# Designs tried in a protein design chat: VH-VL binders against Defective in cullin neddylation protein 1 (DCN1). Part 5

Target 1, 240 residues: Defective in cullin neddylation protein 1 (DCN1), of Yarrowia lipolytica (q6c0b6)
Amino acid sequence: MVRSDWRAQEIRRVMTFTGSKEKTARDALEKFDWNVEVAIDHILNTPQVDLSGASKVFDKYRNADSDEIDLDGTIQYITDLGLSLEEPTVLAVAMTAGSPSVGTFTRKPFVEGWAAIGGDTLPAQQKLCRSFAESMTSLNADFQKIYKFTYGFLLQEGQRVLPQETAVDYWRLLLTGKYEHLDKWLSFVTEKYKRNISRDAWNMLYEFMLFQAKDPSLESYDEDGAWPSVIDEYVEFLKE

## First folded at step 13 (VH-VL; from n1 with heavy chain M104L)

Design p5
Fold by ESMFold2, look of step 13:
Structure p5 (fold): chain C 240 residues (1-240), chain A 125 residues (1-125), chain B 110 residues (1-110)
Amino acid sequence: as target 1 above (240 residues)
Amino acid sequence: QVQLQQSGPRLVRPSQTLSLTCAISGDSVSSNIAAWSWIRQSPSRGLEWLGRTYYRSKWYNKYAVSVESRITVNPDTSRNQFTLQLNSVTPEDTALYYCARLKLITMGGIYFDYWGQGTLVTVSS
Amino acid sequence: QSALTQPASVSGSPGQSITISCTGTSSDVGRYNYVHWYQQHPDKAPKVLLYEVSNRPSGVSSRFSGSKSGNTASLTISGLQAEDQADYHCQSYTSSSTYVFGGGTKLTVL
């Protein structure tokens, strides 16, 4: 939206130098107080990914009265991706598209997240989801990112800890088939620990699972180490 | 533990508005893992879903087509409750009314996991 | 009336297995795996038995199992016990973003 001849001239200068479209040039100028050199530097050092494809996918599912995908639009979208709500792969989608919470997508994170990895169409996103599913079969670095993402994704505004019921549900979702002792961990949490789950406890269970895989007898487990007390209590529970 | 406690009248005259309240304990009406619904039950029609409310940055509502012209579901965060208003009732609206939580996982709802105790509402002159 | 079709009643003897059907359309049961089953004893609210066709919530006996083929979902109760005598309801999500229930099935344990 050019309001003056001087502003239009600055927009054209940025477009000419960078090869950018008018909107890109105008947005950069507005962001940097109409400083042409800073705007040019920003555009050249921030490669412009074409967002139009992912934006069209978002438009298909958005609420008619807002720029958000609501619960029903989300269910339709996940179904069209070929996924079910039982699949942990849906959390990879939530992380990729920057979903702020269960049952919601907002435009900017959705479009930028998908465009960054080539998810420019629904079929492209479907193909990427198959790759996500393949990478989520084991306790690897990519899976760990999704595991850690999940805690914050579930935490409500104003909460410092995750309700135990919610943590248990998502441990079942994420760790079934991946942690041999999952049932024992869940029994410990519900029957002995009986407290809400901190982010540190959530994250350190993952580290403990990796430690336990290397030392199944827990011979080298150190109660004075950097483990949170919940893990010390769990180790005692395992020895019963 | 989550509990849903209902309150409201058991007798309503035709053409009046039916109002029921569902108070929530052990969870928040603005929970990011839940949506909140009204469901009714009669011998002739069984269980009927009426409507749903949930919060994500703002409130979203959805209503069954059969009642959408007459129904409002109103959340109240300060009292941690939600209400049903059904306008212009007739004897066909006589039913056992339940509030229920729709549990959401990952990116959508799966089932109604907690139910209120039920309120039998009779619409009669 | 009910959007999903269930038999009005089913009966069985202790120890037997029974199956309750829930038939919808290609716009609900046939389209989504968001099909659920609820048990309801007299004067009590429904309680979920199965979700997403065949998943059991914590605390639900493995005697309850579910399946789906085409537009029909099925609840199977094995090893019938007297306390299984109750009403059973199926529920599905629809392509109109609504929720529909079956008419309910009264199970009598002889």
Scores: ipSAE 0.757, ipTM 0.867, lowest interface PAE 1.1, mean pLDDT 89
Fold by OpenDDE, look of step 13:
Structure p5 (fold): chain C 240 residues (1-240), chain A 125 residues (1-125), chain B 110 residues (1-110)
Amino acid sequence: as target 1 above (240 residues)
Amino acid sequence: QVQLQQSGPRLVRPSQTLSLTCAISGDSVSSNIAAWSWIRQSPSRGLEWLGRTYYRSKWYNKYAVSVESRITVNPDTSRNQFTLQLNSVTPEDTALYYCARLKLITMGGIYFDYWGQGTLVTVSS
Amino acid sequence: QSALTQPASVSGSPGQSITISCTGTSSDVGRYNYVHWYQQHPDKAPKVLLYEVSNRPSGVSSRFSGSKSGNTASLTISGLQAEDQADYHCQSYTSSSTYVFGGGTKLTVL
């Protein structure tokens, strides 16, 4: 039996047993070195996601000369989602679609990211964006993920810390209406702290916001605790 | 703080090439949260965007239709600057030229937040 | 692309409110909320005054506000001051992935 015939037979076998498409069967077989049993088990135990829909959406906005969505494509895409660039929800889109940097998307992360949550069409993605927007209205677990994501997303190549100006801009974007003391924080950062922002500082601000909400008087604040120095300094600033 | 410093000749003869340089400080020409543009201003045409360059795994350039056939915007990462070349100039290209940073927020460019000092370029025989 | 349409000039007395209009098309102002306003004093580069229709950058007075309806964006300056005398430019993103400016408006404070 010619190798090609054998492979075809094995693919058919997997398809018959799992009900999967040929591509799915082939991919699984290739992944597991044509072990039919392992391939079958894999297919049966792994949710099969159709990536074709999300891929079509990607194609609509990709650059004509590359397999990437560029800045202009991104602007059109965000617009078609019904969003404006000033909306924090856009960061949720960036995270969901696995954007590597501001104003760009690559196919694989885009397609897999959207498909994983049912974003197979532009209308479906629009609907999901509405859900994202809702999650961005308060300090919750989903928002925290986006908040943390944003820091790394904004870092330039070779940068270990976020420029203060950028941090301030995005704190305004993300925390307006969510942090009562945002203006005090920003004043502290720009007038007192006057340094670039570390990841730890960025992340711990979120924790501090939650802490402060529970203890507005900060009576239980422990300077010897696991708070970064910037937060300690901020607390001192607040007491002045 | 971001600063843009322009340099180049202020007088260009017709049919020659206008060349300007914009040196960047406080930011990178390959910034992932910025794009870099040339804009000119004249009494007859007001402010006119000419072109943009930015880096995302590769360099992307976009030019205004009015100058597309004659314009080149080139980044120089080694010197952290970008240049403007405008070929076959005519008196209509006489203008105050600005380099500017296009600020990007979230996923897109929005407005020009930093500008060079401007360079008046006169096209005259 | 043709420039956005602005009045060539507007004037007002100190303390008054004035409005500058910026009219585009369905392919720019009407399509996107990416309309921005710049203030330009003589012999100076333009400075961003408002971005995305109505947002103020840090350091910009609350006297400046913006709105948009249809294909027309508007800049309103309340409590006009002598220092407000300048040229004002609107700018929009376009469906052709370009940037277009208005013709500019000269504001004179009487």
Scores: ipSAE 0.851, ipTM 0.932, lowest interface PAE 0.6, mean pLDDT 94
Fold by OpenDDE, fold request of step 14:
Structure p5 (fold): chain C 240 residues (1-240), chain A 125 residues (1-125), chain B 110 residues (1-110)
Amino acid sequence: as target 1 above (240 residues)
Amino acid sequence: QVQLQQSGPRLVRPSQTLSLTCAISGDSVSSNIAAWSWIRQSPSRGLEWLGRTYYRSKWYNKYAVSVESRITVNPDTSRNQFTLQLNSVTPEDTALYYCARLKLITMGGIYFDYWGQGTLVTVSS
Amino acid sequence: QSALTQPASVSGSPGQSITISCTGTSSDVGRYNYVHWYQQHPDKAPKVLLYEVSNRPSGVSSRFSGSKSGNTASLTISGLQAEDQADYHCQSYTSSSTYVFGGGTKLTVL
């Protein structure tokens, strides 16, 4: 709501020059201390997205003492989205909302991430989650993005490799029903390989799964190729 | 593999403070995929969750209502451990105390996957 | 937070199937799928048996299964074996952001 006549005039001016809505004009003016020229330039040169809806969603779950969603807020949020923690779709939510770490969200990436794809309300986000879930049903480009994202998401500060136990847990989570030989892979990792998992190993497993699907006999597998040693060892394991 | 090693006195007098330490190996007290809890067990009350601590941008603590006014769970990053302090103890606080890791998956905590060996603490004059 | 309700004891013969119930409220078992089961042998810490109602961790036998309906979760043990003799505890997340356990069930294999 406009409090002064001069502000109303400035808003109208911005609207006239940019063709923007009143709210957009007002927000820009407020952001730039009512500098009309700067506000106009900003509106013309920056895509304007209404972040208010997603911000309200964030407010519902944020910690009372901080501007972040904590573990408990996250649990409630995921629950309200109609998801459970055992669902891979939750990782898509984490990626979309720019979660900095497991069980937390910060306002800016949360709001911007959801708003960018039309997640301005909880129902809208719920709908999007259903779409995410569909993409998680097979090895496709969208799933691969989530898969790759997951590795970095799980790494702790200062860690270069993922603990084996964690990797195994999330392979079960992500690849169950998608990789026919998952049990063999997990057996290999836990019983034979017995090492922590590098990013390269993580990523190349995905490539290998695709490769194996095309060549189940692995006759065309080249040990001198660009495969990491862990995959070479796995192939050897499979031949035994 | 994660291991939790408990230490502390096993006998505490009424009105005194119960203090226990849980040393972590194979994981970090500031892990971004875990939380750390104290749980006690007695014949009368069974298993009872007492409190939780975890780190993200800051430390977060949550306590059970039953002990909230008397309990403190403190992490120690330098020693990779966390402690339990329970003030003004009574015989009702006699129990087997466990430290435990709360496992987080995807975006939340699910269950307690690693436990300490347990410490029987008796409150007696 | 009040404890979840479990039967104090159950018994069965080897090879039989038994079920242990865990009854909570709409603020815990009825609200979340974050109900877990622990097995505890004498002088041992509890060990996770099932997580999130029906999921088995690695190393847990397929003889253990779980379900939930309304405010009641259930643990079923099929093909009962002597080594299954233990205490079983259910646990749930609550709407108060706390964790609540059941009273525990002592299983005797006859």
Scores: ipSAE 0.847, ipTM 0.931, lowest interface PAE 0.6, mean pLDDT 93
Fold by OpenDDE, fold request of step 14:
Structure p5 (fold): chain C 240 residues (1-240), chain A 125 residues (1-125), chain B 110 residues (1-110)
Amino acid sequence: as target 1 above (240 residues)
Amino acid sequence: QVQLQQSGPRLVRPSQTLSLTCAISGDSVSSNIAAWSWIRQSPSRGLEWLGRTYYRSKWYNKYAVSVESRITVNPDTSRNQFTLQLNSVTPEDTALYYCARLKLITMGGIYFDYWGQGTLVTVSS
Amino acid sequence: QSALTQPASVSGSPGQSITISCTGTSSDVGRYNYVHWYQQHPDKAPKVLLYEVSNRPSGVSSRFSGSKSGNTASLTISGLQAEDQADYHCQSYTSSSTYVFGGGTKLTVL
């Protein structure tokens, strides 16, 4: 029995047991290395999300030579969503659609990410983007996720720390209007600290912003606390 | 800070190939948040974008229609540089050539934030 | 693609406000908010003055501002100073996935 014939039979078997479409059966089988039982269980226990809509959206912006959305496709896509590149909401799109790198998308994360939240059409995605935008207006849980996501998203291969210039750019992008002392922070980073930014520093700044909002005088700030040295230095800077 | 250093001949004969190199310091030619471009400037045509290259899962190149048939932009990861080749030059290709970094923000390219020192290339017999 | 349209020259006295226009089409300036302005002094490379219509990079004076309406972007320089004498170039992204510059404007401070 030729391998192709065997696979066809397995697909038919899964379809018969689950009532699923061929593509769904095939995808499940491929996902679970052609284990029919596991594939069947997966299909039966997983809500079948129609991925076709999101996939069509992907196809509209896909590069002609590869199954990826490239920089230019991304620009068009973001534009069609009604967004500009300078908007923090674009990072929410990147996160939602599972962008592997700045200015690119791949099909699977894109389709699965959007489909999971009802982004099956461009209009649906546009609507979702409006919701994302609302979440970007304040320091909240959703924004924090995007904030944390952004650090890793910007790291280049082999980089463990974010270049200071990049960090500054994205702090301006993300925190303008949300952090009253942003200019002081940026001045501290560029004029005093003068180092690249670790993930810990990035993440703890967010925590510090929340802390500072609750205690503007910083009277309760404990240098012996779990704050990274960069934050300690910043607090010292603020007291000067 | 990012620095771009250009090198190459300043005189090219008609029908020959113009070749320039742009060496990058402070950044990578394979940067995830940048693209690399060639731009030229002349009194007659002003500033003119010629082409760009960037890397994600593979290298992507885009060229201006005006030079598309004659231009090649090549990255060199080993030397952290990228080059310009313009074939079959004419006196109309006489210009000040710049390499530049296209800065990317969020998910796209926005503007040219770093420039080389420029190289005046004269096409003359 | 044809260059964006800028006035060839503009002049003003110190302390005055001047505006430089950059007119494109529905395929570039009118389509995207990715219009940028560059300042170029003699024998120097262009330097970013404004990006994405109205944003100032670090180190750029607040005297420089930008706007866009329809197919026309504008650079305004308030409180004109002698050091502002330079060439100014607008640049836009295009629907053809290319970059187009204006013809450049020579600003003379009288």
Scores: ipSAE 0.869, ipTM 0.939, lowest interface PAE 0.6, mean pLDDT 94

Design p5
Fold by ESMFold2, fold request of step 14:
Structure p5 (fold): chain C 240 residues (1-240), chain A 125 residues (1-125), chain B 110 residues (1-110)
Amino acid sequence: as target 1 above (240 residues)
Amino acid sequence: QVQLQQSGPRLVRPSQTLSLTCAISGDSVSSNIAAWSWIRQSPSRGLEWLGRTYYRSKWYNKYAVSVESRITVNPDTSRNQFTLQLNSVTPEDTALYYCARLKLITMGGIYFDYWGQGTLVTVSS
Amino acid sequence: QSALTQPASVSGSPGQSITISCTGTSSDVGRYNYVHWYQQHPDKAPKVLLYEVSNRPSGVSSRFSGSKSGNTASLTISGLQAEDQADYHCQSYTSSSTYVFGGGTKLTVL
């Protein structure tokens, strides 16, 4: 053949301009239809976090025949992190590593999530888990992120709402010891409301918990205010 | 209100295949918060876990070493059920067979929270 | 033989406390807190009493408690009642990613 491999030259061109490794250059070119200028722009405007450490941790637990950590790998991983499956701290791990659902991790979210916060080794991840546990002792901004993450984490494909039984289980897991009136909320949901749980209802309970903590008697509660009807119904139930 | 309803023959001849079905109501066999197992009970060995299936983009199975060469657990999404097939049975496979749900929390499974009613299977000539 | 050892039987009088042991190895009970207890009445399927050593599901009496030390888990039933007469099974997760049960303990309430 008289022609050279044009694709290899495009890879070298991206590598030369950006200083990136061959894989990074090839991946960007493939993502952007081998448009060199767009690939270069992407690489230069994207943080270049070293993913190799977190990738090694993933490799230790992944299923031999797939590029995911399955249920058994997950159990071993959580055990090696020094966590129990019953601890709410495990949900902070799930959020950090972008777990798509209970009992599984996939490579890209896992590796990128850990690498972004310095979780480059299992010991580093263990140390970060201790920090997660500390941050989850109170209602704060970090805990709220984990609380909101949990809703989507639990949804099955094709579901628009979370089954009530599942929501109740995870409210107990997340909010025991954090919301004084949790038992009353769960009674309202199971005995009166009796509907599956929307994302709005899930999220707005958190906002109401913060409001109620500041106004325990609900003297400033405005039924015509910004609260959704599910919270209006709950406030009415509390007056019984 | 999850219910597991078992069906299948109560008598199987040696060397044949034991087949049992577990029909699920109140949950899905492809649920992202559950895994599905077969467990048997005999006077000589007590409770014995046999195998587990669950769905995450594809089906994953795990079997007890004692039966792994003879067992298959097959999910059926269209009928919302899962089956046990145990090949080449002997009288030692005589037992009360249960299907059960393995409850998954946060990132893994911990205990069997719903059980079928049990099916006593006798392996005899 | 089961991988977990339980006494074959135990007995107690109403109002007493009894303890049922479950002894495994460093590859199961000694390694994981994924140790569970089931109660089984005659002709009934097992029902979970405790999970992860000491946690009670909703609807399980506080008379049931659990602990673990080394390779041995324990179920304690306080204030023994007639309806506690049943078989009790322990279960553990293993380092081979399997589930194992004890041989079962028949509790007789005198």
Scores: ipSAE 0.759, ipTM 0.874, lowest interface PAE 1.1, mean pLDDT 89
Fold by ESMFold2, fold request of step 14:
Structure p5 (fold): chain C 240 residues (1-240), chain A 125 residues (1-125), chain B 110 residues (1-110)
Amino acid sequence: as target 1 above (240 residues)
Amino acid sequence: QVQLQQSGPRLVRPSQTLSLTCAISGDSVSSNIAAWSWIRQSPSRGLEWLGRTYYRSKWYNKYAVSVESRITVNPDTSRNQFTLQLNSVTPEDTALYYCARLKLITMGGIYFDYWGQGTLVTVSS
Amino acid sequence: QSALTQPASVSGSPGQSITISCTGTSSDVGRYNYVHWYQQHPDKAPKVLLYEVSNRPSGVSSRFSGSKSGNTASLTISGLQAEDQADYHCQSYTSSSTYVFGGGTKLTVL
């Protein structure tokens, strides 16, 4: 059949094969130079996630002059989620929404992050926050992800290590009620170690906390093993 | 160890511009965990927040509605400082001016944890 | 006409407990837990005493405690000491994304 709108025909073919909506089919075709087979393969190997719901939530809090949620929009958003700034759960929100730094959200990571886990509305996000809080009650693998995320989240552009004051603040936030010896660790860091905190030191503390939970007396601790020197020094400090 | 050191004139004529500088040591004016504010204090109004600046890929400013038509807060990364400019001053702008750091944690501010020494500015002819 | 209402003055004898109130509205103290208290001695800058209603920074005595009910936050000082003689200011975040302070309370230790 003779048509002046051949692109519409190709869009319909992609829609028919994939079950996708028109915009998804069009976007894939435009991305891959209207190669139908590549567009279909892309859609089928990349599950379609509707971004419109999370995008509406972002729109409610964004700065009027930019496509970012700034400090004040962030405070309003966290309040509307039913969270306070002193809840570790806020860092799970920051990780989920791909926040680049304290007090900021940008659209693409926010929308894609929430949409990927069903955070299509503010109430849905509130419900997911309750699930985050439940997963953060102990030193487990889910909490470890948030703990590790936090280091990079706090690192300023051009820094290779985290300032000790900042690390201490966030160790208190994350580990109070979760690590029995937190006060000893903080005392060691501020009184003996007296250095800024590397990513390895940050990450390996978590591994040590898991080890110490299984061996509270540290009877099986091997100072010749694979532990970094900062952990060896801490173990010595604990035995004093 | 963060210190805020203020400088600027203590006497300003009516209708002129009040200009104060706050120099930062032990932190950066572009810190990703801080915001920087000017606050003033007078017997008639007590403490009054004037404005805030902070850096996240660009500078963001927020000003109190009472002064928003007259105020500018200017950060300077090369000197690690920030400046208050308040235009068209009157005797009602006579106050003790402070700069202060708002410490940010997780996703927002907690409180003003470091303050400058204060500068008493008199607006009089 | 400060945005938050505090008593102008309070007095107490050493060893007593006193309470300073800070009353706002449903758009500030009543909406947020971002309510803070500052202590200010003569010729000194304010110093944070409590943040987020009841949290005490390191180095602040446990004699200082805070609470909030509805639109009113309260600072309680127990075991009053001579060095507690100072001005006390409350602060809140607002729904218009600003910071507001109370008029201040002068505490006199008799």
Scores: ipSAE 0.768, ipTM 0.875, lowest interface PAE 1.0, mean pLDDT 89

